VH-VL binders against q96il0. Designs and how they scored, part 432

Target 1, 167 residues: q96il0
Amino acid sequence: APERGAERRDTAPSGVSRFCPPRKSCHDWIGPPDKYSNLRPVHFYIPENESPLEQKLRKLRQETQEWNQQFWANQNLTFSKEKEEFIHSRLKTKGLGLRTESGQKATLNAEEMADFYKEFLSKNFQKHMYYNRDWYKRNFAITFFMGKVALERIWNKLKQKQKKRSN
Below, E stands for the ipSAE of ESMFold2; O stands for the ipSAE of OpenDDE; V2 stands for 0.75 times the mean of E and O plus 0.25 times the DockQ between their complexes.

## First folded at step 20 (VH-VL)

Design Y18 (framework fv_ebronucimab; at its last look DockQ between E and O 0.47; V2 from the best seeds 0.67)
Fold by ESMFold2, look of step 20:
Structure Y18 (fold): chain C 167 residues (1-167), chain A 120 residues (1-120), chain B 111 residues (1-111)
Amino acid sequence: as target 1 above (167 residues)
Amino acid sequence: EVQLVESGGGLVQPGRSLRLSCAASGFTFSSYGMNWVRQAPGKGLEWVSYISSSGGSTEYADSVQGRFTISRDNGKNSLYLQMNSLRAEDTALYFCAKDYEFGSWSFDYWGQGTMVTVSS
Amino acid sequence: QSELTQPRSVSGSPGQSVTISCTGTSSNIGAGYDVHWYQQHPGKAPKLLISDNSDRPSGVPDRFSGSKSGNTASLTISGLQAEDEADYYCQSYDSSLDAHVFGTGTDVTVL
């Protein structure tokens, strides 16, 4: 059976994403979108005879997923809060209420909302630059370890073919 | 310039608790896993605990499991170690240490350490 | 907890080479886990010298090199200098403990 530690590492902190794959699955699982990040979590398979390289790759993929989900959950929350604050502020300076005459939530037109998107992007530029840098570093590392694991598996398969031929 | 500054050490009686803190600066704290490593006076290094960059995964040495809790606050660039049910053998200089590179299980930056002394 | 075994001390004259061994078990180095090396001067925090058996972080002099074979890793300091006098620790991972493990430490003396 897979090591219990991987199941703990993949569990969402609040239980918001409670996807539970079969215990004896031989494949990774893709769950539904996380409520806060809008990303689909992957639930990683742990083989019984996992090699050190396979373990490193799995932990790196798991931790990268957690890191990515945390970033986008925080960004989505910040975006939503700042968007509503911007709308409220602009409606007040225009002398308008928060609701239309029909009772629906008042909004700004696309040109006015473009000001918000410009301000948000400018304010968060440095944070997204650091995220992009680390995203590329993580994906490079994952690709590198995937290559090493593939080579390890090919080597083991070739050794077994040589053993069969010699017998 | 990467800096890690530990605090919260002191002299405590056996069975009591302490909370260690580590303030991080000069790097994107939320991108890296963090560790606590301790060194008893005149002795070698002993790994204590690990926490992943998001805080979603933690690991503990058997000697501290169930008594110590590692945590982090990425909004404050801070790492913590809650140390409960302290024993004389927990007496050590406690270092905060940063993971080197993604996929490497080595530690490139260390703080100066904070001393914990457990004595009756 | 298991520790990786290192010699208590090694010594060499300036300009010579010294090699520090780090011996593990079938659950750590022998299982194929990587070995890392640290230098610690008295009263100072450890400094990473070698990562993943042989990778040298930026700023570490070329005279430090690492290798691993079977159950043993080695750190070699060539062109020994007075500033190399310090304690040296190896580190790996142990699958039976699910924990990082350090070596017993080696005191390097420059004669």
Scores: ipSAE 0.726, ipTM 0.899, lowest interface PAE 1.0, mean pLDDT 87
Fold by OpenDDE, look of step 20:
Structure Y18 (fold): chain C 167 residues (1-167), chain A 120 residues (1-120), chain B 111 residues (1-111)
Amino acid sequence: as target 1 above (167 residues)
Amino acid sequence: EVQLVESGGGLVQPGRSLRLSCAASGFTFSSYGMNWVRQAPGKGLEWVSYISSSGGSTEYADSVQGRFTISRDNGKNSLYLQMNSLRAEDTALYFCAKDYEFGSWSFDYWGQGTMVTVSS
Amino acid sequence: QSELTQPRSVSGSPGQSVTISCTGTSSNIGAGYDVHWYQQHPGKAPKLLISDNSDRPSGVPDRFSGSKSGNTASLTISGLQAEDEADYYCQSYDSSLDAHVFGTGTDVTVL
């Protein structure tokens, strides 16, 4: 019975760039920056003989990437929205239109924008703290699994060498 | 305390659709993968579906592939299972289950389940 | 259909030790995937007992222990108590199915 190659149902994360690496690639690929998150997605290579531990590591990396993509996409959208609202509000308060006489979008000066950035950071401080905490937890887990995979690979190499010596 | 509360179960006819919900509390919902597991009356446990913490990745058992859709709203701490084209074999108590930790692939907290009965 | 095979029932007297086996295949336990164990009392949700072959979550008594060898995992309950009467399920991952798989379940009776 032809071994139906288990098409690994790893659906590409919906948020990962439509960049498709060559099917014959044996390496991880880095895509262009995502239009929303501005993060470059990594397409992870799946070896034919991927161990369960390697699979766990890969999935953890993929999930973490997706988590980062979503967070920054949302953060950037929120930032852009609030920035625009801030600008509009300040312009209105100044009695200025949204467009200059030359038809360009009216902007605020650097000092006024500094106030926005300060307020935005203050408002989102807790959110960023949670993000950072979770980021460290995820990366710690990834690093831990990387260590495990490295040990497994070393052990497998040693076993192979022993088998070759016994034959 | 971690709590998972399933809802949306009921009696439906074959071919109909049903949407299950799971309300999560007591933990950072957006940090963990979530699962649906079902148990037919007097039978064992059967894994149904998984969704990653961000919702970017989903997995399904072959028995429900193409018919069920798992989704989540992290802002509402809610997990969902859209069940389409329901069959008699889908009759079960449906549990939502939280991933234990990153990379564990075990489930540490379970809801009490919601009963889905598919009968003509 | 469960891909992991468990004995239908196991019984023991209070204070005794009982062992539940979970037999898999080369695509799950034999492939090196971790095994997890759950306890389910009648009408209740499953409770995680053992994670990753031998890890005990917080709140799980030390009388529960897990091991794995080859294609078989084992849950040992030492000092069996009346409250241990329940269904027990092993769980792993199957690479051929690309899915989580549960055992057939074992009914533990305290005599």
Scores: ipSAE 0.758, ipTM 0.913, lowest interface PAE 0.7, mean pLDDT 92
ESMFold2 (binder alone), look of step 20: mean pLDDT 93; pTM 0.945

Design Y2 (framework fv_ebronucimab; at its last read DockQ between E and O 0.60; V2 from the best seeds 0.76)
Fold by ESMFold2, last read:
Structure Y2 (fold): chain C 167 residues (1-167), chain A 120 residues (1-120), chain B 111 residues (1-111)
Amino acid sequence: as target 1 above (167 residues)
Amino acid sequence: EVQLVESGGGLVQPGRSLRLSCAASGFTFSSYGMNWVRQAPGKGLEWVSYISSSGGSTEYADSVQGRFTISRDNGKNSLYLQMNSLRAEDTALYFCAKQYEFGSWSFDYWGQGTMVTVSS
Amino acid sequence: QSELTQPRSVSGSPGQSVTISCTGTSSNIEAGYDVHWYQQHPGKAPKLLISDNSDRPSGVPDRFSGSKSGNTASLTISGLQAEDEADYYCQSYDSSLDAYVFGTGTDVTVL
């Protein structure tokens, strides 16, 4: 248990791109696809005059992105693991080795692999239904806050126009 | 029925460590942010820490920053608080609390709490 | 210093209305951050009564209402009942502390 080995060494945690937006950008940035989730993360700009409502919206969008990345990263790992287990189980039932004579991984034909895809979707049906429910709930919340931010910005502009006309 | 059950509290000496656990049930734990909130005997509520639903974002009160670490295991429906370098002022009943709705900064379900006493 | 100030105690007779104030600072309520309210009976966990200034979560009686104006939030208990005797806390966010903050708490007594 070396003392140096206890330090935090992750600069790009799982599900997070190593993309780093310019420090002085005034815009949100879309980074490259994440290795584990295959999703493109948004890198959010934080203005100096961010209102409490804008802050709440930004944090909701950031946390939704993280939630979505984690779900698909975990699903991709589960898919890969269960696929290999399925292939190994079916090869063993057929009396075949895990490697071909050339040393490459043995696989199943397209019709046999279709059985895996059907079984995977059936096994994970409830998990995907809960994900879809919460995705829609999050999308509704984000849309609601986006509307509130838009109204807040319109009212602030109207108040500024009224002050100029009265002066 | 949403339930949150804290455990891991006890009597410890200053400078020691303690790890609190919170077992969650009755909701999709991985979809909601979670908090630790504490209450010293006879005192009011004090927010301690927050962790996002994925675990990717954490926040800490200044009083515990650098000493406490919040974490979660969504596979076990469990929330944790690692408490290092404990001080007498950390003596409190520790609650875990669930984020109300997506985008909300309020807490709708709380556990019964686990008592941490730091005394020499 | 406490970021959110509440009266130490408030009392009322059954059937009356009671209002609890929560006064903030320029880094929390005055800055525009929402206020939430919790009820806590002795020896029990807090219960969310009001979220986002005025929203009542499912199962909270409509005799509880919340509002916010300027630097002050208010919780009103209409038709006070014996079971309303408890401690009440407001909560908000403070941008200078980068933290959630709770009020000092109010002990509500039903006469």
Scores: ipSAE 0.743, ipTM 0.903, lowest interface PAE 0.9, mean pLDDT 87
Fold by OpenDDE, last read:
Structure Y2 (fold): chain C 167 residues (1-167), chain A 120 residues (1-120), chain B 111 residues (1-111)
Amino acid sequence: as target 1 above (167 residues)
Amino acid sequence: EVQLVESGGGLVQPGRSLRLSCAASGFTFSSYGMNWVRQAPGKGLEWVSYISSSGGSTEYADSVQGRFTISRDNGKNSLYLQMNSLRAEDTALYFCAKQYEFGSWSFDYWGQGTMVTVSS
Amino acid sequence: QSELTQPRSVSGSPGQSVTISCTGTSSNIEAGYDVHWYQQHPGKAPKLLISDNSDRPSGVPDRFSGSKSGNTASLTISGLQAEDEADYYCQSYDSSLDAYVFGTGTDVTVL
């Protein structure tokens, strides 16, 4: 019985951006686009006296970034794979080879590719809806925590000013 | 309805390994961080491990650091806990627990747990 | 493991109000980390009652309320009912451990 080769599910490797910000940096850094997701990762600065609220915000931002990276890496991989399969299938149906007489990769016309995009979007519609929903929820939460952190910082500054006036 | 179902518990000898699984349904599994929490017989709750929604970040309690590994398969809506070098003190009911809202460090849904007994 | 300190047991009559305290340290509650509360009936999984000090998830009765001041968080159960007999756990985060921490648990009895 031929050993059915375990289809290596090409899970996009969790692309830990090899970008390392300078050790003495006091601000967030933006790395180059990730190879799979095409998203630019942000390296978040950690203050020495990070408050619990600031930490919560930072962790939420980090987790959201990872979530986005994973989603788009997988989506791009799926898109590329299905696109290639579609092109091959259509060329075969037309009796055309994968390469032109000039040796170039055979391509489909714009109308045929439009059909692919329509089908792909239709197939992934629910997935995109859930992503968009959760994207908005995450960003709303982040924005909310950013507001809280801003208020906390203002309050702390006011307290410090009062203490200096009392001494 | 959100459901979490743990499995893989059993009786093992000290020094052995065990792998727990948690099957998730009723929500977008890939959107939420997941946790393992354990409860020794007649004792309180103890947090064991956390994994981010993407699986890119993991955290462990000191009591299990270096011995346990948390992982997930978002395509299968499954959470795992690989437990190595098991000790008698690891005897507990193990729960998988979902993170609540984004930015909250609380757990809104729990499984019924799977029992792990480590005994000579 | 640094546990948050809870009273071992609290009791009350039906219709009364009871309060469970959760005392932390400079590395958790006093540092400003949020406190969460869980209810656990015998042989059941824990249920989230209060999130982020005072937020009540959907489906949780309004008789449950949470507060936090200084190094102490409190869960108040107003109008105590027979169904409220359970173990209650507070939970927070400890910066010294870089871990989630639970309280020692409180057994609530309805007399």
Scores: ipSAE 0.884, ipTM 0.960, lowest interface PAE 0.5, mean pLDDT 93
ESMFold2, look of step 20: ipSAE 0.717; ipTM 0.888
ESMFold2 (binder alone), look of step 20: mean pLDDT 92; pTM 0.939
OpenDDE, look of step 20: ipSAE 0.864; ipTM 0.952
ESMFold2, fold request of step 21: ipSAE 0.736, 0.740, 0.733; ipTM 0.902, 0.900, 0.897
ESMFold2 (binder alone), fold request of step 21: mean pLDDT 92, 92, 92; pTM 0.936, 0.938, 0.936
OpenDDE, fold request of step 21: ipSAE 0.881, 0.883, 0.878; ipTM 0.959, 0.960, 0.958
ESMFold2, last read: ipSAE 0.738, 0.741; ipTM 0.901, 0.903
ESMFold2 (binder alone), last read: mean pLDDT 92, 92, 92; pTM 0.936, 0.936, 0.937
OpenDDE, last read: ipSAE 0.881, 0.878; ipTM 0.959, 0.958

Design Y3 (framework fv_ebronucimab; at its last look DockQ between E and O 0.59; V2 from the best seeds 0.74)
Fold by ESMFold2, look of step 20:
Structure Y3 (fold): chain C 167 residues (1-167), chain A 120 residues (1-120), chain B 111 residues (1-111)
Amino acid sequence: as target 1 above (167 residues)
Amino acid sequence: EVQLVESGGGLVQPGRSLRLSCAASGFTFSSYGMNWVRQAPGKGLEWVSYISSSGGSTEYADSVQGRFTISRDNGKNSLYLQMNSLRAEDTALYFCAKEYEFGSWAFDYWGQGTMVTVSS
Amino acid sequence: QSELTQPRSVSGSPGQSVTISCTGTSSNIEAGYDVHWYQQHPGKAPKLLISDNSDRPSGVPDRFSGSKSGNTASLTISGLQAEDEADYYCQSYDSSLDAYVFGTGTDVTVL
């Protein structure tokens, strides 16, 4: 029987790609960039005879994609919010308004913005360190399971050759 | 030191609702999937529900499907279980449990549990 | 919900070995899903002993070992000690239920 996850691939959460691959597609699909994370989601194929090991790998890849998209969506929002707050604070200190005479958002020059960049990186350093650690752990696990699936498929092909010799 | 602390259990009448909470510390909560597992008095373990690290995927045991809702708030390092339409057979000690290593479907850290008793 | 079958109890003398079986069905262990093992002392939360059939997490003594063959997984406790007296549960995944499933539990007694 098909995995429950296959039925849910047609129902994407808000804020991510709404690309819906064909139910009986035999290939993974890459969707358009997500609006918030700017990452391209992968829409995973679920084979009819998915082995337990293949299922575990697929779920690990899907959950890693969700985890990664959530991290970068949150970081992009935090970056934008803190950037606007920084600009607002510096404009107020200089006695300037939040918008120009033409109605466009007022900005700071590159030298003034360098302070924001340094402050943002410093404030988020530990969070990015933990993200990088867990990103490497997840990728190592995915690679390990990909190897196990490849070995499983090789052994299945060798057993099929033995069966054909017996015919 | 990994810690999971459940709360929100109590004595309730059949048909009522409870909301369980699990406060997590000592690990990057947002990186791991989480589970609820229950144990009726003097009985074995029964898996209840799963939620992925981002909250984007959930799974439920058939016995609770449509009545219980798992959720998480990664900003507060908290896991929740909303239990509606409670029945006498839902009486159990409810544990929250952490996904072991990535790609493992085992549970390595468990809380001490919060007791839910459903009776008249 | 489906349960994996374990003996109700096993016993052994200190220093001996005991083995706990965990027997599944065609939708879980026989289908090839991994088996995990937990130890639960009275009034305590379960503790993971063996992951993925035979892997020992950090801090678990090497006298605990696991294996899986066909539709049966086994937990072996060698060099049995008094503190090993507890309940033991196996756990796997069931594809027909799309759910994690636990065994019925085994009470280990040290004579």
Scores: ipSAE 0.707, ipTM 0.883, lowest interface PAE 1.1, mean pLDDT 86
Fold by OpenDDE, look of step 20:
Parts: structure tokens; sequence; C-alpha cells
Structure Y3 (fold): chain C 167 residues (1-167), chain A 120 residues (1-120), chain B 111 residues (1-111)
């Protein structure tokens, strides 16, 4: 029976930077910042003898990364869009064109932009609160699993030492 | 209160397609992985598909691999299952199920299910 | 599909304790993957009873307990009540399938 190599269908999250670390790497790799989220994706190393707990931790980290990437990508897009709309609206109200006489994009002053930031933050306050809550919950879970994995590794090392002493 | 409401089930002929929907409420939908689980009449539970919170990762049971597609719209708090090339053995009550906790591979909330019947 | 093996049925009298076993393989329970338990009443959606082998979600009575040893997980229902009459399913993950797997289900009858 041909050993159907368990193609670990770890489908790389479609949204994580196509940064492919070297196949022989035994560590996590950090990619360049994503163009939308500005977050650096991490390519997680998968050990050959990954325990179920290690796998659970890895998947949780991967999912959390994807979650963060999506959130910030969307947030940045929304921010950029609303910022542009705000600028256009204010320029129009002032009777100013979208471009200066020199052909540069017309900008608002710092005070006017402060109003935009305040409004944007106020409008998105609840969204940010939920994000922060879930961010902390996810990181707490990750930390908890990291602790469990560390304990498991210690226990396995102790068992191996006992077995070596018994032989 | 967490609520999951499945829809889109019905009677279809073999080889046809059907799209199931699950409307979620009462929790931050975009934060949790979601699953489809089915139950054939008088049979046990069978996991069908998983999708991560962001939708970036998906998994399928071998029985539906290549035929079914799980997707989600976090803006609409909706989960979907596109079922193509339906077979008689796909006849089941289809549940959408929420992941229990972050990193948990248990399902804490289930919908009431939507019935899919594939018959000639 | 590799299903976890459960007894077809278990019965007990009110107030008694019953135990449902869930037997896996080297690619799931024995490999160290956690086991979860669900209760399903007729015509209802499954309800999570036990997560991560022994943890009880909020709202689950303390008469439900879970354990795991080797390739077998167990759900114990102490002080069996009439409302406990239902189907019970264990669930885990199988590394060979890269999929979640359910048990065959156990019908619990209160006599």
Amino acid sequence: as target 1 above (167 residues)
Amino acid sequence: EVQLVESGGGLVQPGRSLRLSCAASGFTFSSYGMNWVRQAPGKGLEWVSYISSSGGSTEYADSVQGRFTISRDNGKNSLYLQMNSLRAEDTALYFCAKEYEFGSWAFDYWGQGTMVTVSS
Amino acid sequence: QSELTQPRSVSGSPGQSVTISCTGTSSNIEAGYDVHWYQQHPGKAPKLLISDNSDRPSGVPDRFSGSKSGNTASLTISGLQAEDEADYYCQSYDSSLDAYVFGTGTDVTVL
C-alpha cells in the first residue's frame, strides 16, 4: 500500500504574505509587512514530531495572526477611505480644489485633521473595544497553551531520562 | 444570547448544487472559527467543514473534499456552505456550529439545522 | 471515516451512575488529542457537555464528568435523571485525516 504521505493540508492562510521560508528552516520566519495591514506575518515552523498540544498552539497562533491581518487590513482601508472623503468634503466646503496650483494633492491643516481623527476614533470606538477584548483573550489563550506545551516538554524530557536510566 | 440559524436546505436531485447559509448573532462572529456538521437521518454526527475566524483557512472532510466550499461574510455575520455535485449520501440535517473558545476544538453553540435531501 | 467507537446504548435507573466510553486510535485519542462530549435530545441540536476531556462549560451540571486514559475517554453521568435520556457523542481530532471526528453515538435510556 503506497504510504500516502500525509500531505498535512496546512493550507497556508491565503492572506498571509507568500513569503516562503527555506524548506530546511527549523524556526519561525518573519516576513515583510503586509501591504494592507502593515503587519509582519510569521511563518510558523512545524516540527516533525509535533504533539497535539503543540499543533493546537500553532493553529491558534496562525488563526490569531490571520485574524489580526484581516482586522487591520480592513481598518486601514476604511481609515484611508474615510480620510479621503473627509478631506474632499472639507475642501469642497472651503471652495478649494482637490489639487493645489502646483498640482499637489490639497491637504487640510493639522487642526482640521484632528477633527477627523477624533470623529474616526469615536465612530470606531466600539469596534476597537471588541478587537482589544478579543486580542487579549486570544493572547491569554496562546500564553496558556505555551505554558502547557512547556510543561509537556519538560515532562517528556523527564520520562526519557527515566527510561534511559532503566535500560 | 448566541443564536445560529441555518437556511437553504431542501430537496435536490443528485448532481445538483445547493447553498446553505447560517446567520449568527449574540457574539462577535468575526472572532470565532465556524464549522458545518451534518447528521443523516437516524445516524450520528459527521464533521463536514471548518473555516477560521478570518476565513483564511478552511478544512474539509474527505467525503466532501472538492465538492463543498465553506465561506463566510463577517460583515453580515453569515456562514455559507456551497454544495456541488450532491450525492444521496449527502442527505442530512446540516448544523452550523461555533468554536467554543479560542484554540478550542469543541463546538459550544449549534443551530437547529437545515435539512438537505438528495434524491432522484 | 474513522469514527470513535462508543457503545450503542447505556441504561440506568434514576439516581444511578452510568459511564459512556469513547475508544479511539493512535491517530486521535491515543495520540493525545482532547475529547469533547455532546448531548443531543431527539429533534434538538447537540449541546456541549464536556470540553478538553474534563472541563465543564458554564451551565452544565456537575453530575456530568469526563476523563481520558490511553485511547479511551469516558463520560460519567452521576445521579441519572429522566432528562438525561438522550444521545451522547464524543468528538476529537484525527491527525491522519486532518479532521474532526465524532463517536458513533450512545443512546442513554433512563429506566
Scores: ipSAE 0.864, ipTM 0.952, lowest interface PAE 0.5, mean pLDDT 92
ESMFold2 (binder alone), look of step 20: mean pLDDT 92; pTM 0.937

Design Y4 (framework fv_ebronucimab; at its last fold request DockQ between E and O 0.56; V2 from the best seeds 0.75)
Fold by ESMFold2, fold request of step 21:
Structure Y4 (fold): chain C 167 residues (1-167), chain A 120 residues (1-120), chain B 111 residues (1-111)
Amino acid sequence: as target 1 above (167 residues)
Amino acid sequence: EVQLVESGGGLVQPGRSLRLSCAASGFTFSSYGMNWVRQAPGKGLEWVSYISSSGGSTEYADSVQGRFTISRDNGKNSLYLQMNSLRAEDTALYFCAKDYEFGSWSFDYWGQGTMVTVSS
Amino acid sequence: QSELTQPRSVSGSPGQSVTISCTGTSSNIEAGYDVHWYQQHPGKAPKLLISDNSDRPSGVPDRFSGSKSGNTASLTISGLQAEDEADYYCQSYDSSLEAYVFGTGTDVTVL
């Protein structure tokens, strides 16, 4: 039942992929979406005879998942806080209250809210630039180690097959 | 420029507690795992503890397991080591150290260290 | 417990090469864990010289090189210079201890 959608609906700066494929192995589990980050955690198995390289890959994937979830959870909270502050400041500038006469929260029209979105992205530009850099660095490293693990497994299979033939 | 500045060291009696801090600057602190490494006077290096970039994973040397607690505050670019039940053999210069590259289990930047002396 | 074994001291004349060995056990280097090297001048923090057996971080002179074979890693300093006089430590991971482990340290003297 718990599955990650193909399109994320959180804040996404320009140039960043919105798609994040599930991280799976035949022994891994995918949990439900986290309340704050909207990402599904992967629960990684530890094989009994895990090689040093397999261990590095597993730890890198685990820590990258935690890093990514922390970033987006914090960004979602910052977005919500700054949105409320923006609405409050614009209502104050207009001389309007924070609530309507019925007691409901006052809000701004779509054009005014678009101003918030632009300001939020501008304020967070450098932070998202560093996040994008580190996201690509992490995914390159993961892909590199996945390739090394695949080669290690092929080599071990060939070595074991050669020993059987020599016997 | 990457800088790591340790503080909180001092002279303390055995069985007491001490809290070390490490202030980080010049890099994206929240992207990297962090370590504590110690060096007894005139001796070699000994790894003490590790914490992942988000703080979700920690590891400890057997010599400090259950007595020391590593933590971090990414909002303040700060790393901490809570040291309880201190022993004479914990006397050392304590360094904080940054993980090098993602997937590398080495440390590229170190602070200058803070001295912890545990003596009666 | 599992320390990586290094010679206590190594000496060389300026311009010569010196090699520092780092020997592990079946739970660290022999098991396939990578070896890293650090330089430490007196009263200073360690500096990473070699990562992952042979990778040289930016800013480290190319006269420093590393290798690993079997249960032994080596750091070679070619074209020895006066500023290379320092302590050198290897480091790896030990699966039995579930911990990072350092070598015993080598004092390099430039004659």
Scores: ipSAE 0.745, ipTM 0.905, lowest interface PAE 0.9, mean pLDDT 86
Fold by OpenDDE, fold request of step 21:
Structure Y4 (fold): chain C 167 residues (1-167), chain A 120 residues (1-120), chain B 111 residues (1-111)
Amino acid sequence: as target 1 above (167 residues)
Amino acid sequence: EVQLVESGGGLVQPGRSLRLSCAASGFTFSSYGMNWVRQAPGKGLEWVSYISSSGGSTEYADSVQGRFTISRDNGKNSLYLQMNSLRAEDTALYFCAKDYEFGSWSFDYWGQGTMVTVSS
Amino acid sequence: QSELTQPRSVSGSPGQSVTISCTGTSSNIEAGYDVHWYQQHPGKAPKLLISDNSDRPSGVPDRFSGSKSGNTASLTISGLQAEDEADYYCQSYDSSLEAYVFGTGTDVTVL
């Protein structure tokens, strides 16, 4: 029995945008939109004296970004695939070819496509709900850590000012 | 209920390879980072490896760097640890552990572990 | 690997309070990284007791409390019960290793 080659599900290569920000940049950089997710990746700046809290925030932001990129890349791929399958199925049912007489890709009307969107949304409703839930949780956590980092920075600045006044 | 079930452990000779698996259920697996932690017999806990929720980032302890590979299949709710060039010191109970809340670098759920014994 | 230092064993009578210390270095606890605590009964998986120095996950009794000061974190078990007999591990992150690190573990015995 021929070993059916495990179809390597082409997991969209985690498009770590090969965009390397300039080494001397002290700012976050926004890359071009990812081809799969259509999300613009942010390259986070790492300060030389990054505090543990800042590091934690950065890592959380990075991980959240990766999570978002992966989710939308997969969602877009699934959407495109299912859309194409739907179109093909409907055209076949109508006895229509995949191409028009003019050689253009045959398309469905707006009403038929509305049915697809409704079905797709219904089918993926739970997935989207979980995504939204976790998105809010992640962003809440990020915001919380941002607040903590801000407070830490203020405190450190105050301490430095006090030390300068005492010397 | 959150469940993590490790498998793939066994007796192997030094230099051989072994692949561990962890089956996850009861939570949105794709939303959380996952870890491998090991415990040698009668010893303490040792962190082995981390993989981000998307699988895009991985981290390893120095003791296993270059020999072990952590991976995940979010579609199958599965975590893996490919262990190559196994050594006697790799003998341990291997736990898969879920990251706690986002931004917490702690582990809230653990499996029961799978035993790996490396012996000649 | 630089392990966090814990006492080897701590003992107490039922109803007493016991404290387990976890001492780190300039690359982990003293640097400001959070400390987490785990309980492990013999032959069982570890259970998270305290997260982020002092936060208790749901289902963890209030008799468990965590604190951190300087390079030392502490787990306090108030009203010690027989079921508290277990190994306890602190955990943090070490920036020099770029890795999670566990403590050496403390065996808590209820007398």
Scores: ipSAE 0.882, ipTM 0.959, lowest interface PAE 0.5, mean pLDDT 93
ESMFold2, look of step 20: ipSAE 0.738; ipTM 0.896
ESMFold2 (binder alone), look of step 20: mean pLDDT 92; pTM 0.939
OpenDDE, look of step 20: ipSAE 0.867; ipTM 0.954
ESMFold2, fold request of step 21: ipSAE 0.728, 0.721; ipTM 0.899, 0.897
ESMFold2 (binder alone), fold request of step 21: mean pLDDT 92, 92, 92; pTM 0.938, 0.935, 0.932
OpenDDE, fold request of step 21: ipSAE 0.881, 0.881; ipTM 0.959, 0.959

